# VH-VL binders against Putative uncharacterized protein F40H6.5: the designs that were tried, part 25

Target 1, 136 residues: Putative uncharacterized protein F40H6.5, of Caenorhabditis elegans (q09277r678to813)
Amino acid sequence: RMVNFANVMEVGDNITITGHIWQNASESTFNLYVGMDPKYLQSYISIHINMRWATDGIVYNYFWGMWNYQFESYSTRPFSRGLPYVLSVVRGINYYDVYGNGQFIKKFGIIGSVALHQVGAMYGYQQWNIDTVKMN
Below, E stands for the ipSAE of ESMFold2; O stands for the ipSAE of OpenDDE; V2 stands for 0.75 times the mean of E and O plus 0.25 times the DockQ between their complexes.

## First folded at step 16 (VH-VL; framework fv_bexmarilimab)

Design j3 (from m1 with heavy chain H52Y; at its last look DockQ between E and O 0.57; V2 from the best seeds 0.00; counts 0 for: pae E 6.2 > 2)
Fold by OpenDDE, look of step 16:
Structure j3 (fold): chain C 136 residues (1-136), chain A 122 residues (1-122), chain B 108 residues (1-108)
Amino acid sequence: as target 1 above (136 residues)
Amino acid sequence: QVTLKESGPTLVKPTQTLTLTCSFSGFSLSTSGVGIGWIRQPPGKALEWLAYIYWDDDKRYNPALKSRLTISKDTSKNQVVLTMTNMDPVDTATYYCAHRLWYDSGYYFDYWGQGTLVTVSS
Amino acid sequence: EIVLTQSPGTLSLSPGERATLSCTASQSVSSYYLHWYQQKPGKAPKLLIYAASSLQSGVPSRFSGSGSGTDYTLTISSLQPEDFATYYCQQHYSTPRTFGQGTKLEIK
């Protein structure tokens, strides 16, 4: 599900998505894109959040012209397949604070020039439902 | 060597539909990241983006003209077609097709056709 | 839509002089999505600078771009006779993709 924001995320802004993880999910992924009309597999990704359910945690990365796997980072995964979830991402001055089901799970530092990370859209895809998307 | 060339009628009557074809060479629209866009320019005026189509058949339109525009591609023929319905004299312009490329720096039109002047008149 | 306003509308200069062209966006845009084109009469636009400051291959080094946020600038350090043309800025930050109204650089 692609969602274009009305405004570019600013410091303090919070993106919250809710839904359900599929019972037999293999992957669940969430991207924050730079720009206000991104294209999947094309646009810059400020933060990439990937849950590979064959593993124990969450993989974080970015796409800045190309994928660079050396910049992968990880966190615990407070979500379970077959259950509802709440995922929140708060924009900091040079980082994102990621919350899962009300728990702080990671501070993801923005890679590169912060001035270039004007996030204006999100895309959630693969084996999970996204029922609501809110920005406040 | 990348080349693009616009073809189609140069004279259209009001309310008629304009169909333009962009024929290109030097690249394939099956290549990831490649797209072709249409831009027009009324005589002595600024450029206006109309639409573009990606290699994966994703399409984007100028919202102000979306209801009148249709863009399609034939990868095997290296052609992109733009149709614009209900033409009006205000639509008189030089119509360009351009190669849209995404590199590490984002989206831009790096190669342009020579353009074709379309006059809408009774 | 994002409106790009260029100034001045017309710039009259002599060869050898420095030219400074401005492009102001109605809202902040990432520099990666701001580009400059040159257009001569009867010809298609030509890409000069992409991502605000990156020089397109084959473009002389006298051309340069700078800026961020809402304010961008194209500079020609020493004008050559072939530089007299109309220049457009363009954004790909949001749909619709939009161009500035252009700055005509004419010979004094």
Scores: ipSAE 0.635, ipTM 0.891, lowest interface PAE 1.1, mean pLDDT 92
Fold by ESMFold2, look of step 16:
Structure j3 (fold): chain C 136 residues (1-136), chain A 122 residues (1-122), chain B 108 residues (1-108)
Amino acid sequence: as target 1 above (136 residues)
Amino acid sequence: QVTLKESGPTLVKPTQTLTLTCSFSGFSLSTSGVGIGWIRQPPGKALEWLAYIYWDDDKRYNPALKSRLTISKDTSKNQVVLTMTNMDPVDTATYYCAHRLWYDSGYYFDYWGQGTLVTVSS
Amino acid sequence: EIVLTQSPGTLSLSPGERATLSCTASQSVSSYYLHWYQQKPGKAPKLLIYAASSLQSGVPSRFSGSGSGTDYTLTISSLQPEDFATYYCQQHYSTPRTFGQGTKLEIK
């Protein structure tokens, strides 16, 4: 599910998605994109949040034309297959605070110049449903 | 070496359909992340983006022209085809195809064909 | 659609002078999606600067770019005869991808 934001994401903005994880999910992904109308492997990803359901955590990265596997980082995962979820991402000055089911799970540092991270869209995909998308 | 070349008719009558082919070498359109776009330039005027097609057959069109444009690819022939319907004299322009990529090293690769002038007149 | 407005429309200068070309976007864009092209008569555009400030391979260091948000600048520190051409800014932050109307840099 791709959503273009009405306004560029600003410091203090909180994007929240809700839905449920598929019973037999293998992977579930949420990206915040620099720009609008994003295209995988073309558009820059400010934060990549990837749940690999064969493991017990969440993988974080960014995309600037290539993935940086040495930058890849991790957190605990409060989500379970077949259950509802709430994922929130709050834009800070040079970071994102990520919350899962109301619990803080990760502070992800924004790479490079913060001014370049003019986030205009999200794209959530793979084996989860996204029921609501809200930016406060 | 990456090369692109536009081919097709150089003279078209009003209301006819224009079909242009971009023939390329030095890369494959089956490679993830690869895409080819079409841009036109009326004589003495600004460049106007028309369409883009990606390796996974995702297609993006200039909304002002979308009803007139169709883009397609033949990966085995290394070709991308643009069709533009209902040509009008105001569509007289040089038409370019172009290939654009980003690499992690900070290099931005942008390759253009030489362009083909298409004149629309009675 | 994001409109890019370039200023001035035409700039008449002599070799050795400094050129400053402006590109203003109708709304904020990420500089990662803002590029500068040079076009000589009868030729396809040539990428000079990508991501607002990064020089493309083979572009002389007299070219530089800067800016963020809505305001971007291309500077040529000491004009050479081969620099007299038309310059375009281009964005692909949002669909449609758009170009500025161009600044024609002419020899005085």
Scores: ipSAE 0.053, ipTM 0.673, lowest interface PAE 6.2, mean pLDDT 88
ESMFold2 (binder alone), look of step 16: mean pLDDT 88; pTM 0.884

Design j4 (at its last look DockQ between E and O 0.66; V2 from the best seeds 0.00; counts 0 for: pae E 9.7 > 2)
Fold by ESMFold2, look of step 16:
Structure j4 (fold): chain C 136 residues (1-136), chain A 126 residues (1-126), chain B 108 residues (1-108)
Amino acid sequence: as target 1 above (136 residues)
Amino acid sequence: QVTLKESGPTLVKPTQTLTLTCSFSGFSLSTSGVGIGWIRQPPGKALEWLAHIYWDDDKRYNPALKSRLTISKDTSKNQVVLTMTNMDPVDTATYYCAHRLWSGYYDSSGYYFDYWGQGTLVTVSS
Amino acid sequence: EIVLTQSPGTLSLSPGERATLSCTASQSVSSYYLHWYQQKPGKAPKLLIYAASSLQSGVPSRFSGSGSGTDYTLTISSLQPEDFATYYCQQHYSTPYTFGQGTKLEIK
């Protein structure tokens, strides 16, 4: 479920994943990692997108050696358990635009120095299938 | 009190397979985020990273050497084993195993080798 | 593969002087994945600086690191006799994780 990019994600790049949410899903997570060969639990996360299926929202954060729960932010969620989904994340100059099923749902500001957010991989995990990964 | 020690043969003939064991104490490979790497240094030359293994059995190899390397662990014995096939005199080097800091510590830092074994010199000659 | 080029190859100085060691990467790396090690003859490397500028525990404050992108430096503000050694930079940004060829800091 880890996908390493051929090149650093640049401004204007759009990563799109498609798949299906598990019928009994409790949590589904998508991370963009700093570095070209990152490691789960070790590497820095530029944007963390966490779906808690018992609620109707998405939790956003970043990981820079620790989680910062003061800076958690939220959006509504256009996805449902047991249904297909499309998630897109577009890199801006100092932000990410997040789309769910074609709908804009969140602008997430990049924390700290933008130059340090050299994203080289994605990791999607927990209770969803990832069928297609596309970088434009 | 983290310690690591390399063991294995110090003299190997060309084409033979080298097997090195890293025995460690002061930490456990069952702990999330923990990893052990192997690095070598030919006499008078730069350090070269070989392989790394994590607590969850994720393995990373130097692409230039990947076809010759196998890394494995035995968590109950506190050991990591590196196997390198088809040894050549150019592979003569001091081989180190090294620990990586546990992810999730408040230190929140990147990937580095904070504890090293003393190294073992492996000479490859006919 | 990211090549780290260190300069100078050898730096000859006296105790009390300031040393400046350079590490240049063949492409931009995140400073969080660039580290510095000290190695004395016959010994294993010792971590000095991690994430470009953070001092490892027990490392004297005369050591400092800086840089970003492709250019990084290690500075020793007032050399002590025990500081004469070889210094390596190292990146964990992408595989293979590479080291520079080293700068030997020797007594003049």
Scores: ipSAE 0.007, ipTM 0.626, lowest interface PAE 9.7, mean pLDDT 86
Fold by OpenDDE, look of step 16:
Structure j4 (fold): chain C 136 residues (1-136), chain A 126 residues (1-126), chain B 108 residues (1-108)
Amino acid sequence: as target 1 above (136 residues)
Amino acid sequence: QVTLKESGPTLVKPTQTLTLTCSFSGFSLSTSGVGIGWIRQPPGKALEWLAHIYWDDDKRYNPALKSRLTISKDTSKNQVVLTMTNMDPVDTATYYCAHRLWSGYYDSSGYYFDYWGQGTLVTVSS
Amino acid sequence: EIVLTQSPGTLSLSPGERATLSCTASQSVSSYYLHWYQQKPGKAPKLLIYAASSLQSGVPSRFSGSGSGTDYTLTISSLQPEDFATYYCQQHYSTPYTFGQGTKLEIK
């Protein structure tokens, strides 16, 4: 589900999504895109959040034209398949704070020029439902 | 070698519908990341983006003209078609189709154009 | 929509001189979404610079781009006769993907 924000995220802004993970999910993924009209598989991604349910954690990265494995990072995963979830991402001055079910799970540092990271949309896909999307 | 060529009527009457075809070679619109856009330019004036279509049939339209525009593709024929309804003399312009630069998976948002057709002048007149 | 304003409207210079073209956006645009084109009379535009500062393949190194936020610049270090044309900036940050009104670079 692609959602374009009304405004670009600023420091302090919070994007919150709710839904539930599929019972037999293999992957669940969430991207924050730079720009106000992103294209899946094409646009730059400021933060990539990937849950591979064969593992116990969450994989984080960003994509600026090319994939770079060295920028991959990890966290715990407070979510469970078949259950509801709340995922929140707060934009900091040069980082994103990621929360899951009210629990802080990751500070994802922005590498390079933060001026480029003007996030204006999100995309959640694969095997989970997204019921609500709110930006505060 | 990438090539694009616009074809269609060069003269349209007011209120009629314009149908332009972009025929291309050197690439396939089935390739992930590929896209084709339409841009027009009134004589002596600036460029105006009209619409864009991606390999996966995702489309973008200029909001100001969306109600009048339809873009479609025939991948098997290597063609993209643009229709514009209710033509007016103000729509007189050179119409270009252009190829979106594709340099790899997840590379760039894509609404910049590396290859252009020669353009076709469409005159709207009674 | 994002309005791109280019300046000057016309720039008159001689071969060998340095050319500086400005593109100002009505709101901040990520540099990855700002591009420059060259257009000669009766011809289609040609991509010069993408992502504000990346040189398109085949474009001479005398062309360069810079900028961020709302202010972007195209520079030609030493003008060649074939460089006299109209230059456009373009953004694909948000729809519609607008162009500037252009700067005409003419020979003095």
Scores: ipSAE 0.801, ipTM 0.923, lowest interface PAE 0.8, mean pLDDT 93
ESMFold2 (binder alone), look of step 16: mean pLDDT 88; pTM 0.898

Design j5 (at its last look DockQ between E and O 0.59; V2 from the best seeds 0.00; counts 0 for: pae E 6.0 > 2, unsure alone 72.0 < 75)
Fold by OpenDDE, look of step 16:
Structure j5 (fold): chain C 136 residues (1-136), chain A 126 residues (1-126), chain B 108 residues (1-108)
Amino acid sequence: as target 1 above (136 residues)
Amino acid sequence: QVTLKESGPTLVKPTQTLTLTCSFSGFSLSTSGVGIGWIRQPPGKALEWLAHIYWDDDKRYNPALKSRLTISKDTSKNQVVLTMTNMDPVDTATYYCAHRLWGSSYYDSGYYFDYWGQGTLVTVSS
Amino acid sequence: EIVLTQSPGTLSLSPGERATLSCTASQSVSSYYLHWYQQKPGKAPKLLIYAASSLQSGVPSRFSGSGSGTDYTLTISSLQPEDFATYYCQQHYSTPYTFGQGTKLEIK
């Protein structure tokens, strides 16, 4: 599900999504895109959040035209297949704080120039439902 | 070598529908990342983006003109078609189709146009 | 929509001189989404610079771009006769993907 924000995320802004993880999910992925009109696989991603359900954690990265494995980071995954979830991402001055089901799970540092990371959209895809999207 | 060429009527009456075709060569619209956009320019005035179509048939329209615009592609013919309804003299302009290449450097995504057709002047007049 | 305002409207200079063209956005735009085009009379626009500062292939090195946020600049270090044309900035940060009104660079 692609959602364009009304405004670019600023420091302190929080994007919250809710839904359900599929019972037999293999992957569930969430991207925050730079700009106000993202194109899947064609836009810069400020933060990439990937749940690979064959593993126990979450993979984080960014995408600026190229994938770089050296910038992968990881966290615990407070979510379960077949259950509801709440995922929140808070924009910091040079980082994102990621929360899952109310639990802090990751501080993801922004790589490079912060000025380039003007996030204006999100995309959740693969094997989970996104029922609500709110930005506070 | 990438080439684009606009074709269609050069004279349209008010309220009629304009249909323009962009014929291209040197690339395929089946290639991931490729897109074609339409831009117009009234005589002596600035450029105005109209619409864009991607290789995967995803489309973008100028919100102000969306209700009047339709963009489509025929990949097998290397053609993109733009239709614009309810034409008015104010729509008189040179209409260009332009190519978007997904990153010659891979790190560039978005709507910049590296190759342009020569443009076709469309005059709307009774 | 994002309005791009270019200045000056007309710039009169002589060959060999330095040209500085400004593009101001009504709101902040990531530099990766700001581009420059050159257009000569009766011709289609030509891409000069993409992503604010990246030189398009085949464009002479006397052209350069800089800027961030709301303020961007196109610079021609030493004008050549073929450089006299109209220059447009363009953004694809948000729809519609707007152009500036252009700066006409004319020979003094």
Scores: ipSAE 0.753, ipTM 0.913, lowest interface PAE 0.9, mean pLDDT 93
Fold by ESMFold2, look of step 16:
Structure j5 (fold): chain C 136 residues (1-136), chain A 126 residues (1-126), chain B 108 residues (1-108)
Amino acid sequence: as target 1 above (136 residues)
Amino acid sequence: QVTLKESGPTLVKPTQTLTLTCSFSGFSLSTSGVGIGWIRQPPGKALEWLAHIYWDDDKRYNPALKSRLTISKDTSKNQVVLTMTNMDPVDTATYYCAHRLWGSSYYDSGYYFDYWGQGTLVTVSS
Amino acid sequence: EIVLTQSPGTLSLSPGERATLSCTASQSVSSYYLHWYQQKPGKAPKLLIYAASSLQSGVPSRFSGSGSGTDYTLTISSLQPEDFATYYCQQHYSTPYTFGQGTKLEIK
């Protein structure tokens, strides 16, 4: 599910998605993109949030023309296959705070020049459904 | 070396369908991240983006022309095909296909038209 | 749709002079998605500047770009005979991807 924002995401803005993890999920991904009308491997990703259900955590990265595997980071995962979820991402001055099912799980630092992270879209995909998307 | 070349008819009658082929070498459309765009330029006028097609068969169209355009690819032939229906004299233009170059660092990459074909002039008249 | 308006439409200068070309977007865009192209008569456009300020490989250092938000500038510090051409800005911040109408840089 891809959503273009009406306005560039600002400090303090909170994007919240809700939905349901597939019973047989292998991977579930949520990205915040710089710009609008995003395209995988073409658009810059300010924060990449990836659940690989063969592991017990969440993988975080960014995409700035290449993936930076040195800056992969991790958190615990409060979500389970076959269950509902709530994921929230709050924009800070130079970071994102990530919440899963109401629980703080990660502070992810914004890479490079913060002023250039003009986030204009989200894209969530793979083996979960996204029922609602709300921004602040 | 990356090259692109447009081919197709140079003269089309009003109401006919234009079919243009972009033949390319030096890269593959099966490579993740690769895309080919079509841009046109009426004589003496500005450039106008028409459509893009990507390695995963995602297609993007100029909304003003969306009902008239179809883009497709043949990865085995290194070709992209654009069709445009109901041609009109106002569609007379040079048609280009183009491909993007990746930057050399994490902070240099972007989405821009780096390699262009030489263009083909398509004239629409009776 | 993001409209890019270039000014001036035509700029008449002599070799050795400084050229300043403007591109104004109808709404704010990320500079990473704003690019400049040069086009000579009968030729395809060539990329000069990507991401507002980064020089494409092989482009002379007399070319420079700047700007953010809605306002972007291409500067040519000391014009050479081969620089007399038409220049376009282009955005790919959102669809449709658009070009400015061009600035024709001609010899005075």
Scores: ipSAE 0.046, ipTM 0.693, lowest interface PAE 6.0, mean pLDDT 87
ESMFold2 (binder alone), look of step 16: mean pLDDT 87; pTM 0.887

## First folded at step 18 (VH-VL; framework fv_bexmarilimab)

Design g1 (at its last look DockQ between E and O 0.59; V2 from the best seeds 0.00; counts 0 for: pae E 7.9 > 2, grease 18.91 > 18.9)
Fold by OpenDDE, look of step 18:
Structure g1 (fold): chain C 136 residues (1-136), chain A 124 residues (1-124), chain B 108 residues (1-108)
Amino acid sequence: as target 1 above (136 residues)
Amino acid sequence: QVTLKESGPTLVKPTQTLTLTCSFSGFSLSTSGVGIGWIRQPPGKALEWLAHIYWDDDKRYNPALKSRLTISKDTSKNQVVLTMTNMDPVDTATYYCAHRLWGYYDSGYYFDYWGQGTLVTVSS
Amino acid sequence: EIVLTQSPGTLSLSPGERATLSCTASQSVSSYYLHWYQQKPGKAPKLLIYAASSLQSGVPSRFSGSGSGTDYTLTISSLQPEDFATYYCQQHYSTPYTFGQGTKLEIK
């Protein structure tokens, strides 16, 4: 189920997630949601990390009430099925930096009001296991 | 087309348990994204959220009242039930059930339809 | 919990005038989770504005909402007799979901 934060991520905060991806995964997704009590099908997604294992990369998007193709982007995938992973998200002044297994993979820029990007929860699903969560 | 109606006792004695039923039509609680919430309002005062139940049986409770609240649903009957234990005169209020519908990537996390409310008086 | 403070507590205006109602959150709240309701005596609340600025279907265009962060505003451009009621803001940003204490809009 979704993990709710006690507080939204603020500048300087770093969240580290560890786990593993299923060996037979077909699709794996990790989202960070706006707010501190979201529902995964009814909440705005500030950070969307989607891996379709039939492809070679990672799909990213912002979901502020709708899918916006202009915010869709791609990167290399430093993750592998059947192996453990480390995911790090760092809150910058006007962005979130995402690292996978120590490798920088995506910068999510804050567009418009900062309030629209106040991440307060996360959800990993589709053969995406979360073992530990740490935030400082 | 969407309608909700609260039913249950209108008079409860202190320490007794209140059981309210929300009967609705015009939508199904089996529909993804649908939720039903309970909100109460003491006479002349502001609104207070009590609990919420989603189509997938996920539940939310007001932390201050969680120990006293239980929410459940019967999708086949189009009903949601709220139970509140150890009632006190301070719990006297109009109790509303309200509908929330927000599809995937849809806008609006809010209560768009409300029942007429039922006044529950807690008194000896 | 997030406390929503509405001001003024009571607003006395005449039909045709512009009404401006304020809702201040104790912490920054995403605009998508801030909503406005209208309530008339003896009636259930009615959704007016959702996501801070989106007009609910069927609501007259004289109603509008704006704001971000901690400060939100409901505006009625030209008051109609039926607009005199109590207005509440509400957030779904975090549990518990909370409402403001309300602003009573009464006829002068």
Scores: ipSAE 0.068, ipTM 0.731, lowest interface PAE 3.4, mean pLDDT 88
Fold by ESMFold2, look of step 18:
Structure g1 (fold): chain C 136 residues (1-136), chain A 124 residues (1-124), chain B 108 residues (1-108)
Amino acid sequence: as target 1 above (136 residues)
Amino acid sequence: QVTLKESGPTLVKPTQTLTLTCSFSGFSLSTSGVGIGWIRQPPGKALEWLAHIYWDDDKRYNPALKSRLTISKDTSKNQVVLTMTNMDPVDTATYYCAHRLWGYYDSGYYFDYWGQGTLVTVSS
Amino acid sequence: EIVLTQSPGTLSLSPGERATLSCTASQSVSSYYLHWYQQKPGKAPKLLIYAASSLQSGVPSRFSGSGSGTDYTLTISSLQPEDFATYYCQQHYSTPYTFGQGTKLEIK
């Protein structure tokens, strides 16, 4: 599910999605895209949040023409297959704070020039459904 | 070596439909991340983007021209086709197809290749 | 629609001089989607600078780009006779993708 924002995401903005994880999920992914007209494999990803359900963690990265394996990072995951979830991402000055089911799980640092992370869209996909999207 | 070449009529009458073909070699439009765009340039004026088509058949059009444009591909023939309806003298321009690779290669280098263009004149 | 305004319209300089070309966007763009092209008479455009400041392969090091937000600059540090051309900035930040109107660089 892709959502284009009316304006670029600003410091203090909080995007919250809710939904349910599929009972047979293998992966679930949430991206914040730089730009107002994103295209997968063409557009830059400011934060990539990837849940691989065969493990207990979440993989974080960014995509700036290529994945940056040296800066790949991890957190624990408060979500379970077959259950509802709430994911929130809060824009900081040069980082994102990530919350799962109301719990802080990761501070993800923005790499490179912060001015270049003009996030204009989100895209959530793979084996979860997204019921609501809210930005405060 | 990557090459692109535009082909089609060089003279069309007002109201006619223009069909242009981009024939290319040195890459495949079946490769993930690959796209081909059409850009035009009226004589002595700035370049204007028309449309793009991607490997996954996603299509993007200039909103000002969307009702007149259709883009399609034939991956087996290495061709992309642009159709533009209701041609008008203001549409007289050199039409380019271009192949743009950005961001998927490990090197991080940007690849951008253009055909040499074809002048299409719209006149009686 | 994002309008890119280039200045000056024509720039006349001697070989060896520094050329400075301006591109101003009507609204802020991510510099990763801002590019510079060179076009010689009768030829297709050629990419020089991508992502505001990165040199395309095969482009001489005398070319450089800078800028962010709305203001971008192309610089040629020591002008060579082969640098005569029209230069365009271009954005892929939002649809429609747009080009500036061009700066014609002519050798005195």
Scores: ipSAE 0.013, ipTM 0.628, lowest interface PAE 7.9, mean pLDDT 85
ESMFold2 (binder alone), look of step 18: mean pLDDT 89; pTM 0.903

